# VHH binders against Flagellar brake protein YcgR (ycgR): the designs that were tried, part 77

Target 1, 263 residues: Flagellar brake protein YcgR (ycgR), of Thauera aminoaromatica (c4kar8)
Amino acid sequence: MAELSTPSPASPAPLDGGRGDELEKFTLRGARQILQLLQDLITHRGLITAHTGGGHSFMTAVLKVDEERGRVVLDPSPDPQANRRALAAPRLTCVTQLDGIRIQFPLVGLGEGQDKGRPALFAPLPAEMLRLQRREFYRLQVPLAHELSCLLKAEDLARKPVEVSARVIDIGAGGVAVVVPTGAAEFVIGGTLPACRLALPDGEPIELDLEVRNLNRQTQRNGTEQLRVGLRFAALPRAADTRIQRYIFKTERALNAKARGGL
Below, E stands for the ipSAE of ESMFold2; O stands for the ipSAE of OpenDDE; V2 stands for 0.75 times the mean of E and O plus 0.25 times the DockQ between their complexes.

## First folded at step 5 (VHH)

Design C95 (from C32 with S53Y G56K T58I; framework vhh_7n9e_1; at its last look DockQ between E and O 0.46; V2 from the best seeds 0.00; counts 0 for: pae E 9.8 > 2)
Fold by ESMFold2, look of step 5:
Parts: sequence; C-alpha cells; structure tokens
Structure C95 (fold): chain B 263 residues (1-263), chain A 119 residues (1-119)
Amino acid sequence: as target 1 above (263 residues)
Amino acid sequence: DVQLVESGGGLVQAGGSLRLSCAASGFTFSDYAMYWGRQAPGKGREWVSGISYGGKSIAYASSVKGRFTISRDNAKNTLYLQMNNLKPEDTALYYCAKQDWYSGEFPYWGQGTQVTVSS
C-alpha cells in the first residue's frame, strides 16, 4: 500500500510512572495475585496493546503462563517490524481492560522463540500489575449508533474562531476522546476550549470547558486524515457529571443485555 | 531517527533572561505540535508551554504565563523559548518534546539544557 498504515487509536496512553504514589493502592505485587490476573486475561481472551516506546505499539495477547519457567508467552505481531521494535525495547508497557477495569503491567527482558512449534514472544512474569478500579480512568467506548458528538469552540489555522462538530469515540467521568478531520482546527496540549457542547442522547447538550490532553493523527486507508483529541472536563458541574454517569450506566447495561441475549 | 538538541541554558541572576533553542531533525517539523517541559531537582516533570503545527495556537503553564514566550521557525526546524524575569523556582533542566501522532505519547525528548537562576 502506498499510504502509511494508521495504527488503531482505541487505547489511551500508558499511565506515567511519575504518578506512582497515587496509583500504589491499585498496584498488585503478590505473585499469586499476578498469576491469577494473567490467567483471567487468558480466560477472557483480552487483547493487549503493547507499547514499545518511540511512539510505537502493537496488539498482542497473553497466550499462557509458563509457571515452571516463570514467564509469560505472548502472541507475536504479524508485522515483523513491530516484533523487531518490541525485542529492541528495554520495556513493554502492556495496557488492556478486564470487565471495564484498566489493567497495565510492564514486561522486561522480552525474547523470541517458539511455543509448540509456533513463533512466540517470552518475558519473565511482571513484578507488578496495575488494576485500576477508579472511575475517572474508566472509558466507555461509544457505540457508533449513538452518534455522540461534541461541538468544539476552537481556532482555525489563521487563529480565527471555528466551530467543529467532533464525533465522540469514548467517554468517562473525566473526559472524552473525539475525532476531527486533520486541519479542521489547531489544537495544542494544555490548551483550553471554552463553552464546548457535548450532545448526549437525552436532554439538551451540556455546555462545558475542555482541556486538550493528547493529540493523535491518523491516516485512514482512503488517504483521509483525522485527528484524535483527548479532552479533559476542565470544570464539570455536578448536574453534568450526573448526566454523563447516567449515560455511561445505561449504555453499559444495554451492551451487557445484548451480550447475554445473544447466548 | 528523531533528534532534538536543546541549547541556550546557563547561570543567570534572578530577574534575568535566557533564550532557549531546540534544533530538530529526523522528522517533518512543520507537521507536529512542539512543547517545552522542565524538571527541577526533586520534583516531577512539569509541562511549560506548547505551540501548534503552524505556530498559531499557543499555551503556557500558569507559572510562566506573561514571562515566557514560545515560538517556532518551521523553515529552520527550530523551537524557541524566550524566558524573561527569571525566578529561582525556574531552575530546572529544560527539554523540548515532540508528540508522536500515531500513539499520542511524547516519546521524543531532547537531553535538555540546564537553567540555573541564582538569587
């Protein structure tokens, strides 16, 4: 293909170790707890985003835990370049969710080999795993059918005011992630977008101030570029928080009911 | 290979000024928002300022607003930070950073330039 492939934008960035004291109460360090959580990931067939540093990541899964050798076995990427980056990285930061709870853990000492004749990646068991039961880190993936949008009050390339209607791709207690066409507006991390309007299915749009937290440019297969913008609620009124939590709860219930009803 | 090289740091008395530069190579500079950060001894990393791709949108940390000015020259692949009215609390290692569009991380930082502000 002539165009650069666009990586999947679904997972948020790994949590920075600079906030480690805040996260200590969510950190599992017991060998038994770590083995059980890894087994839960295997049982639920959880997809894992493995970050190799340098702005690169690949999708993987824990295939099994080899307790005898004290290591985990990971699914290699079908992209040989991704595997080479992973093997060269001093650390893999693995991020996933289990039952809506964010899981993050480091793997160091990654090696390659074979497992039952198939290529595989191996690493020692992680010394710790983060199991983050904290609602400001939970992010509901918004069903496309809901057509959730956020009207952004931003500036164009000439610093003139522009309104951009952005599709909301995920939402949590602390913010949203949206997508816009690249070039529709200028954003900078740390910038504030006042008086934006978040449209939920029930009721009038919520007016709120948003702070830009991250930017991710993606080139789609058809050559169209879009920008993923991570936005924090800068000042969230209690009534707005209640409406957002209600939307998340109702949507989760509906998605769970469809999963059970599809048995 | 992305390379960011900071310069212009040094020892300066309180109230003084310094101008930092960040020379960028190994990527299309004009496609990326660029940032300055700093890390004081014994403190965590602090975001200082950011500037958009075309230089039209700018943000500052409240601790430096009105004293620091970020700018960029896309023709020279260079990011700047003009620091005026420096205070001892501005003492830190200053580094520039490039966002990675594909992951939303800031994995590319320079090694930094030391700014030391004496009383």
Scores: ipSAE 0.005, ipTM 0.482, lowest interface PAE 9.8, mean pLDDT 78
Fold by OpenDDE, look of step 5:
Structure C95 (fold): chain B 263 residues (1-263), chain A 119 residues (1-119)
Amino acid sequence: as target 1 above (263 residues)
Amino acid sequence: DVQLVESGGGLVQAGGSLRLSCAASGFTFSDYAMYWGRQAPGKGREWVSGISYGGKSIAYASSVKGRFTISRDNAKNTLYLQMNNLKPEDTALYYCAKQDWYSGEFPYWGQGTQVTVSS
């Protein structure tokens, strides 16, 4: 059983250790599925936190999947000590996120070498990969064309109230993820943002309270750094919930139709 | 390497006060939000409080709100937790935690400091 990484102290609910049976639903064991997921991580340049035990970890990335040799190539840490710990560890626990889904997988038998003349870490392909959707609710990736935004009421560095217009990148029944420029405002997990305004295409903005549930730095392809803020609906009026659900449904339907060669 | 060293724990009577400190090293302290968590015997880790990198945004668990105060001194690379009106239910090992910005996880915590509140 893949040892679940220590829950974020800020996550009130331990990842519901869903009974062993529930975890099985989220565990990929198929070679093809594993390869595909690893390839997706490569494509998205997903940063991985590799845990070596004892509270130690380092940042890495999957650089390559060598199917012929049945191994994964990882980016070594710039810290030689971290690499030594990794190599000495009987098991590496890799944690990452792709499309808002937590991915966890073990690597056993780590070795060091060179890939195309560059230092690299090698490990056999993982036997299993866990995909845990932390989110209680399905989240729709918002099409860029919809230009959903959320006006966040935050405080600036001087504790002055600032309004930050944030682009909504995903939305679900339970909340939204937004992106903001780095330094636009200070956030803390567990913090409440009162009287925010979510703009939907179908009418007036929805006023709602938001709770910060997650913070991630994202580097764009152009090298610009952004802050992704995961927000939970702390107080959502019923009418607002209905509107959000309607938007999600309508958008999903449209996306599916397009994917099928329709519009 | 990221290091977090908690201190200030001890035995205190109900209604008493403690001040915890967390000394941080191995990273730019002022760039990261910092958090306190705790683990009571036989229970999982519980989030207690968080403070943004500049200290402007603060959050508390409902169980400690109004009694605990989180603060930080970026010049000293130190996180603090003032705990007032302590209750037996506050008995736990208290951890300082740092988030990894890229993964969003909390891979970094210290050894903790024990807080015991007697009835």
Scores: ipSAE 0.737, ipTM 0.923, lowest interface PAE 0.7, mean pLDDT 87
ESMFold2 (binder alone), look of step 5: mean pLDDT 83; pTM 0.837

Design C96 (from C37 with G55S E105T; framework vhh_7n9e_1; at its last look DockQ between E and O 0.36; V2 from the best seeds 0.59)
Fold by OpenDDE, look of step 5:
Structure C96 (fold): chain B 263 residues (1-263), chain A 119 residues (1-119)
Amino acid sequence: as target 1 above (263 residues)
Amino acid sequence: DVQLVESGGGLVQAGGSLRLSCAASGFTFSSDAMYWGRQAPGKGREWVSGISSGSGSTAYASSVKGRFTISRDNAKNTLYLQMNNLKPEDTALYYCAKQDWYSGTFPYWGQGTQVTVSS
């Protein structure tokens, strides 16, 4: 009886469009660490967005970790169609946040069943979990009122240089996320956008090189599709870094004050 | 269903060249950026190169820049990777990948093609 060595789940493609080498330091692969993190998600009742591909996702939660069987138990969607998509998907990409830290992990081999008489989804324990612990990955959601923008130097479909004014939706020490109209320019993950200009409220725009790290299509409330572009600061002068940090700090402070019933 | 099938791998001596191909089906190939990745023995998957849709803006990992060239033929739904001046450290399973635009993840890749570079 030849023990069919269950093919070691192929290491998932680089998570979040990042270079595998850069994210490796934030990737947990230890069984104990993974179990602990999953347990923490249970304890904190962390809501998880499970992506099934094709633009589809559903909200779930880790209900239980079955260490004996080496599986995780998930809350099924109230939408039967979402569950069918999940079960048909070769892989789920689960995204959540715990204590402001983004957590991402793949699940493969999803099945359905019952846990204590309730419908549940089951998957083998993830082989790895990405935990972005460092402040450098913290992203401030930019208030709409601030109207931050970034002038992107990109190329169109014909590789002709184009300038695209993009709204900044989040900013961190390491980069920005922007939104652009679909078709405004061509982007590729790993590509460099040279001599872009980031506009902050406190002065002249900052000229900097940007590297494309992620691309997502998003549908707005009005039904219009836009492209979210995650950008890393490829070359940031010290003075610019200081300005960005100052902006983030000041904005966070203001938001926190407002949340506490202040201004 | 999205399908990606890599080919063109093999054994080559250091300094040699290979051309990889990836046949794509199950989606509008010309509308998607495409990527090459690789996985060396005992290592994780790493990004190698990317090309945008259309005429294709290109990007390369620092380790392959100047040696590898990514290209595409949209009419044939095929992605290519020309690899020149190959080095033993380029030994890996090479795979092509497509991003899911909505999740931003890379759930689509082929079985890969093995490239072995001997010293």
Scores: ipSAE 0.830, ipTM 0.947, lowest interface PAE 0.5, mean pLDDT 88
Fold by ESMFold2, look of step 5:
Structure C96 (fold): chain B 263 residues (1-263), chain A 119 residues (1-119)
Amino acid sequence: as target 1 above (263 residues)
Amino acid sequence: DVQLVESGGGLVQAGGSLRLSCAASGFTFSSDAMYWGRQAPGKGREWVSGISSGSGSTAYASSVKGRFTISRDNAKNTLYLQMNNLKPEDTALYYCAKQDWYSGTFPYWGQGTQVTVSS
């Protein structure tokens, strides 16, 4: 199963869980679109990772859609414990990829039964399906050699302006993660940093507004403490977006070529 | 053990003001960013405001920006929310919260204080 990772949280506003509003525009809720997407998964024989909670998952596939009964039919796991966990779970989170598009949808009310005399799992059609282009979820790990930096305009403990040159450790369509020394500036989740400058290798720095999405204290391999700051791009112009996507694409290709060639 | 205790809620007419307090104990208050959230009847939880450990950075939900002011007194281990020009839609249970710096989650929050804004 292809490894897909989520970027840092889109919004910290929910203090006790929830998904960010940024995904809503990629969420399908129309019955016609949902049926077509499920049929596409059937046609392409897409393998689905079904997450049952507690870090458990199993592989499955949509075998067919029973439109008359409003149900999807899933392939059961050969592992009986996986099937038991799936049937006991209040919600099954299905994740797959079709032609480079990440697809995620919930199934509730999972039951077991027979389909043409073979064991099968059944669930009502999902009420929603998330469809994301790779660019909406991918985060490139930035090679150290690129020395990518972001100049942050923040405030210190005395509420005075300070500029911090922060190393960029990952970058995606929606933002960057950076590291700074502990205490270099004052950050809060939800805070905005106007007129920061992201330095890409292939041109002039990009001036952009950033929003703090997450903060984590980390210990480096050498024992030094640092602060990881997850930052979202605010109001990103299309030209800036294009430059970021080009950087990601070129860097990923170069890294893949080195991995294959061993050079 | 981390404890967060909110106070200062009450009934107020639209256009009025309230000042909420959150008394903190069981951790080094001055080393942590602090947050206010709220939950209106029949609605999900909503982030309201945050303030960095030294007050060098503050943040507000767009619905309250310009009307609410977050502050803290690190000598008294107390977080505040000054709420001005209150509207009926501000009616909610208000609670303070803190992050776990290493996990990035929000496991610590108070029981809350009720704010009711009449028209």
Scores: ipSAE 0.501, ipTM 0.842, lowest interface PAE 1.9, mean pLDDT 84
ESMFold2 (binder alone), look of step 5: mean pLDDT 82; pTM 0.819

## First folded at step 7 (VHH)

Design E100 (from D29 with S59D L100E S105E; framework vhh_7pa5_2; at its last look DockQ between E and O 0.01; V2 from the best seeds 0.00; counts 0 for: pae E 7.4 > 2, placed apart)
Fold by ESMFold2-Fast, scan of step 7:
Structure E100 (fold): chain B 263 residues (1-263), chain A 121 residues (1-121)
Amino acid sequence: as target 1 above (263 residues)
Amino acid sequence: QVQLVESGGGMVQPGGSLRLSCAASGFTFSSYAMSWVRRAPGKGPEWVSTISGYGGSTDYADSVKGRFTISRDNAKNTLYLQMNSLKPEDTALYYCARDEDYWEEGTFDIWGQGTQVTVSS
């Protein structure tokens, strides 16, 4: 029953900027469906990125569902500032995925307390959950052993050109998420980074243009803040698309084989 | 209202080539993996090839690997199968199928009417 030994990368950024009418058909509002999905997150120990607004987020997990009191119990951040931002926020946007299925839900009315003598965050059960089985939104969590990197061509805070080697934490058909130290470069949502180089395990780096889609500041367990940058492929040549998708498919098959072989 | 319409089948000699097309309508084409599945006379359906929603990932049955190429044009909602070095064993009715999950085998929920391919000398 133990999880395969694997690092726990951050979840993708929220789909908050999308039109609500496009996502309505993927939204669950049945109480039993919501309870079952939350239980699935507990069973699979799904890591959740909780977005508190202003580009801030922290890693959490559903510890349990209290059906009698109609609430979820969440793991608090080791960063007291992140917890205070969460408690002050009008809502959290929680993002996770299970087996390639994107799951997103709001939490409103967050409180703090204890569960079985341990600090915990509490919130009423969400009235809705997004369950999105669309390949457009599928993101492979990149195994740390693959050491995927993307050389970004950006500007520093003094507006000088800078090259930043960023660790790729997830990858999909439409883009990558990378992590960089806070202050390493200036990123503007909607800005284009030309001639970046994506290094895959097999073959030469792929040269491509990236558009900044989202920025999220995350506090690591050691208290250090890092910047997660969501980057969209602005114009992807067919050969590059084929290599990226082949990497995603091959890696997913290998991860699924390891998970199935553990039983 | 979801519809898949295949075309491009016909009669060819062994070693010949054909290109099949499938026109899709009534759903967001790029959100789904698409597959080609064939049924030979007197046999059950055999999966031939799958392509991911964006067209970057492809997979093939061992029997057709190196001879067939699957592709798609999401702007035209069209799926293609380029078939080279055709063999008599490739004789079958070829179906376009919508695949619910690229990562799982056999998750087909919608099929077209099929297009007949006959390879004979």
Scores: ipSAE 0.000, ipTM 0.102, lowest interface PAE 18.3, mean pLDDT 79
Fold by ESMFold2, look of step 8:
Formats: structure tokens, C-alpha cells, sequence
Structure E100 (fold): chain B 263 residues (1-263), chain A 121 residues (1-121)
């Protein structure tokens, strides 16, 4: 008769939000911020994976926030065993995404009951929520007219040093993506390219170390093959960071002004 | 493009059973509570039942409690209403509705075309 769906995964396994120190800058602890983020999950109907430990989880959603009682209301599982595991767990680790932003938060003191005659799960508002914003790693699509390039100090297939001038197609605070002719050099994911030189239009090239993060082969319409190389800044001097951020800001302003004028 | 299509209606004798289906498309089905609403001849709409997005919470009008069972299959994007012990008073056009505000009853934003249920001797 009635067929219950298998939960769809909303996000992968939880991150360790209490360690590593690097996650603290993404951790919300203000009551107003937490309420707003929970409300955003309600409005956008965020699909939440609730982890109860021991490899067990169930799909849920925030149905509402009861500000007067300081609690959040969750959709119970149609599986009674999942609900019993959740109620028995010392904490529930909720993981989801909202517009590509990873969200994780703990719920402690989960209880079962009814709200307006409807079954629901209840918990006090979380004391913290992790909101991993991808905007820190915004990548500006480099205008063709800027002709940005990066001189890569790499190795050929015989492991001999080679210098490759690569066109920069996007740039952000954490790295660049470039294109090179197929076969120009051997790139290894995780490998470091020391003392590369990034040429920005406003001044002398920036010397920096780059780490290869991804490789993608591309074929142009004329049949020419190129390799797209994703590069992370491995060691970025403070002055270089400032120049890169300034370039991004100025270029974004100019592009937005043209887009508005072209409306 | 959001679409809801009901089926499974028909004619039955009192005490009989029917199962209504509602096929959903054009939206993330599991993200929405879903409701059944009916309209008897010459009467206004009457809320019948609601089910939460993952199906752990259900609610029924007093007139159908114990006889009707709402369910959903999120893998098939389908809402169901199992109707048992049918009475002549259950004769109506039955609509599937998407519930925009689960806790704020009567805020359905998308409706199907309806499927007719007729209970008579």
C-alpha cells in the first residue's frame, strides 16, 4: 500500500566543527544569526540529513522555529526506529546545504511531541551553526581583454624543467585557473610549482608557489586541445594578496557597471 | 512547471474502498507538505488530510479520521489517499494540493484537476 521513499542525501558526512581552528570563522554563535539561518532553511525548504551516530541517519527538515519557547521543530521520520534512535542519541548532528553553502549544527535534548495536533520532534535552538560560505573563494572570470598570464615553472614528460606561459581564465583570493596547450608540461595533482610568476596589469609580476588541484582536458571548436589547470596559492606574500584582491575588486566593479549600462 | 495530476477515483458502494494517487512534477516533492481537499456537490472546499515532507507527521479532518490514510512515496513523487469504509457523505471531487505553509492551514499554492469519488448504492 503506502510506499515510503528512501531518504535522499543532502550532504556528506559531518565535519569536526569543534577542532582545527579554521572552522571558527565560519561558526555562527549569535542568536539573531542562528534564527535567521534556521528561517532561511525553512523558507528554502532545506533538505537535512540528521546523524544519530553509529553510521545511522535520517532525512528531516526544520518545520518552524518557536522563538517564544526557544526551540526548533523538526519533521519526524516515517520510520519509527529512526525516531527512537534520534530520541536516544545524546546529540543530533544536522548537515545540509543552502545554495551551495554547507550548513552543520548540533541539536541536544531532542524530544518528541505534538504541535497543533501534529507529530513533531523538538529541540532547543542550537548554540552554534557552521555556515561554510563559498564566497570567500569567489573566482572572477578574467576578461579576455586583460590577457592575464602566469608563467609556470613545471616539468616536461621526461621530468626536465620547463617554463610554460599559461593564460589565466579565472582568479580568486585562493588561486587561479589557467589553460595550457596539451602536452606543454606534466602536471600532477597535489604537486607544487615553485616560483611561478603571475602577471597582473598593474605592476610587476608576482612570484608565488602554486599547488595543482585539478586537471581538465578541453577541446576547442577548431580541434585544438588545451589543459585546464586549477592552481591554489601555496605561499602568498601579504603584498601579493593585497594586489590580487585589489585587481578583483576593480575588475568586478568595472564589469558590473558595464552590465548595468547594457541593460 | 509545477503539475499535480490526480487519479484513482470512481464509483463504489458504501463500505467500499478506493486509493487515490497524485503524480507530482516540476518541484522537489519531498520538500513540501501535501494535502487532500475535497468539494462535495454544492459545497465549498473541505480539507481532508495533510502529510509532512518526509511523511513522519500526518493530520486528518475529524470526518475521515480512522477511515482514510494519507501517505507518500518520495522516490516516485506520488501522494496517496487510501479511503476505507466509504460513506455517501464522502462523495466529492478530490484534489491534491501542495501546502506552502505546513503549520498555516489553508495556504495551498498549487492544485491538481481533481478526481471524482462517488459513493452510492
Amino acid sequence: as target 1 above (263 residues)
Amino acid sequence: QVQLVESGGGMVQPGGSLRLSCAASGFTFSSYAMSWVRRAPGKGPEWVSTISGYGGSTDYADSVKGRFTISRDNAKNTLYLQMNSLKPEDTALYYCARDEDYWEEGTFDIWGQGTQVTVSS
Scores: ipSAE 0.032, ipTM 0.609, lowest interface PAE 7.4, mean pLDDT 81
Fold by OpenDDE, second read of step 8:
Structure E100 (fold): chain B 263 residues (1-263), chain A 121 residues (1-121)
Amino acid sequence: as target 1 above (263 residues)
Amino acid sequence: QVQLVESGGGMVQPGGSLRLSCAASGFTFSSYAMSWVRRAPGKGPEWVSTISGYGGSTDYADSVKGRFTISRDNAKNTLYLQMNSLKPEDTALYYCARDEDYWEEGTFDIWGQGTQVTVSS
């Protein structure tokens, strides 16, 4: 009578990037809390991005929470290929927002079926849900060798339109910090810079709107004054966001590899 | 109260045009990217288009590229979707959605009730 050792459920892969201890404060593991949060998502008709891995995702929504069966019901993708990927994925990473709070949760054991005669996806209830209140935007310090630049469409002191090529010193999902020569343009905190161009190494510049969030005058070691401008991305298109994220991820990986002694 | 209200939907023949509107209230409209999402009967939601806060950048799903145009009037707190060369496959409930300020693609924190677009002969 060989005791079939029930394979210990693989510990859910740690939710990406945050120091494990700090994330615990924001992780819901209580069944009631999870159910309530899922119900809130239903009530608010929150759209969810479900990541299937390999850089693929699809948009879905929680349609129903079936407490009796311990499962969540999701909208399938209109793309059959996305659904196939989802069903083949060992884990979905679902990301959404409710009331300005980022919510992330894993789903495992995805299946397809019918809910009230309509195609639906089914998964067991998530074991945990992450609620992130504080947007700690990780900002990547841009390596000097990458020479990222942002063409700013600004105004001079006379309110004449000027274009300023600014060096990007850091970049995050929410924005960039750039340096410009003092007097190159007039910046106003809260001001909008429309149709700027962010140059990434991987292709054509990204056209985007920027909002000035902070201004800092910096004196360089050589005595030259520069203006550091903190800029928020004012509503990036998805394609642009993806490119920026890809750049950050790739660069971080490279930097980490280098730090570990990897050529 | 943060609210999005879609309008402009209706029935149109294939090849026809519609213009959808979305009235935003309760938040600084220009501070957010806005998107259109549609849900066809029996299908999950599909992203259609996104526009940046000040309209300097736009993006479209391949299925609507060249046919649809997203725009906004920040003075009126209104998002638009001009839909040309409509096809039966465009039949859906169209939602206006506010994009989140987070890094993750395709997340929306608020959306309207939707406006029905029906393309049929």
Scores: ipSAE 0.037, ipTM 0.506, lowest interface PAE 3.2, mean pLDDT 84
ESMFold2 (binder alone), look of step 8: mean pLDDT 84; pTM 0.850
OpenDDE, look of step 8: ipSAE 0.026; ipTM 0.517

Design E101 (from D29 with A33L S59D L100E; framework vhh_7pa5_2)
Fold by OpenDDE, second read of step 8:
Structure E101 (fold): chain B 263 residues (1-263), chain A 121 residues (1-121)
Amino acid sequence: as target 1 above (263 residues)
Amino acid sequence: QVQLVESGGGMVQPGGSLRLSCAASGFTFSSYLMSWVRRAPGKGPEWVSTISGYGGSTDYADSVKGRFTISRDNAKNTLYLQMNSLKPEDTALYYCARDEDYWESGTFDIWGQGTQVTVSS
């Protein structure tokens, strides 16, 4: 009876695979810088999403920075179960934004207590804080089980029309990212792919024009090369917009529910 | 600069109504799910409602379902929350929030400063 190793809940996808070296440029490790950034979060009354692992999270805020004790004070969840999960978690991943820049930082060693007579969570100051500008568009990572595809009307190297069935890996209101086999077609950034077909689970494919916005070659673990193509919706009918948005919203909801253990 | 600015809060009697607004700037508003979150005194933040980028889908916390309506005007870059049949337990600072653009990072990445709603007799 092979114990089906329940796939460990996917660790929050590393911030876009910029090489570890690129992330260093955006990582604050200086104590003074970290303190200042935390103070800025307090000043702006910014709420924070704290991830506890296993797809669970709760909303919090930095209430205080205690420099003398080297700790940060957080607002506890109104949900006792969320607080229990937080306290049991070996690490919290905190995510927020300040001045248009995404901020992410880990907290380790969470404890509970009282701050000025109110329940609070305490953690040592983070060792590092990441400041990263995010994409302009919301992108849903498409579950593999949904098997979204896009039929691309493209050209080959000889400029002969070809149809390429591409797997959709992410989708947003503004476009999709797809993967295609290397050499399946030639793509030009800024080029338009007319009369493509986006397949959603809820009905007939959507016909739409796509604009190539980015190209990224990816080598798979097996050594095969794939081309990731970022595509913008060039002309999207209103009805199609509604369908896409509905899909995104429903999928997000479902994933969040699953992560919360509600399925 | 990415910014969310809430307005429309105030004091109202139980059973009353308020309409909150959130002005968004510095990003493509229609490209994001938007949400309302509230923080009551002495309590942690609570999710209230979410709306899709073009308003085709909405979701509500059970505590506000049937009483609150989330909407948006993308031409004005504005999010709304119509609150009817207000209760004392709805007293909170209400935040506008943008949903995060990566799958595993949680629900929200940016927040406004909040607008105070007080329901009292």
Scores: ipSAE 0.187, ipTM 0.659, lowest interface PAE 2.1, mean pLDDT 84
Fold by ESMFold2-Fast, scan of step 7:
Structure E101 (fold): chain B 263 residues (1-263), chain A 121 residues (1-121)
Amino acid sequence: as target 1 above (263 residues)
Amino acid sequence: QVQLVESGGGMVQPGGSLRLSCAASGFTFSSYLMSWVRRAPGKGPEWVSTISGYGGSTDYADSVKGRFTISRDNAKNTLYLQMNSLKPEDTALYYCARDEDYWESGTFDIWGQGTQVTVSS
């Protein structure tokens, strides 16, 4: 028998967003970087959810950064109880978004006062801020056994319509990558391929407009060339989006189960 | 406004059971993939389980498969974790988390404060 149970942590939700080691590389600790990010939140009028602990939170915003006093000025809640809870909290965990970037930071030593005759909350500048950049849509590597294809409506070198059946090599919520034989059609970055048909398991092909985003030519050992085409979904119907995401989730889960011995 | 509130943690003997709940507010609950994540003292966070927006798909960490069941009630904006056959190794602070992306479980934008689960004799 253990002598004592481990003390329960009194801390709010973790700043790591569920990925401790990987999120350290996205943590800003430079004073100038922190200051610039807070100024960006002011410029874009970013709404912040401030978690005060005990399951409580309120909506706020950064009104001002006081560089001389090393403080942020925050918009108080219209709910006096939320403000009292915030002032009593040892720490706030602030969460917001800017252009698809998740921003999270702690505030310690919250006080109340006035800014230009209006009620305000004040806190020292945070020592760290988490900034998670959304770089690209998640892409599932499509198993060869699934034989996913996309029928592309494109043009040849003489600008005549041609249909190309392309193998889907990866798929995400934002698009697909396909492989085609070199010379099968002409593709230009930024060009639109209308009314293409994406074949997924269990249903009719999905009709989609696709935008060419990238082109990568690869030469194999035998001298055979393949063209990899990255294609963005220009306008994705909700039903199609649901089917694509369901396929991705189920396939990812099945691949994880198989890697661990199955079932 | 947007918040997650966990409850149902406590102390149990090995082999016991607990049911965790997470009350969601301030967003369209059914539109999000929801997860349970746990953190033991001195360890990084460990993903436990994920459920799709309408509950049609679930996934589990190998350490909890066959013992834990994730579920949701979209009418009540509530996420659940039924934990059976609990082991001392399950001792952790359990967090409810909203997944940022439907297809990439483990990327979270909203977390709860956590509920403590202690498994000891």
Scores: ipSAE 0.000, ipTM 0.126, lowest interface PAE 14.5, mean pLDDT 76

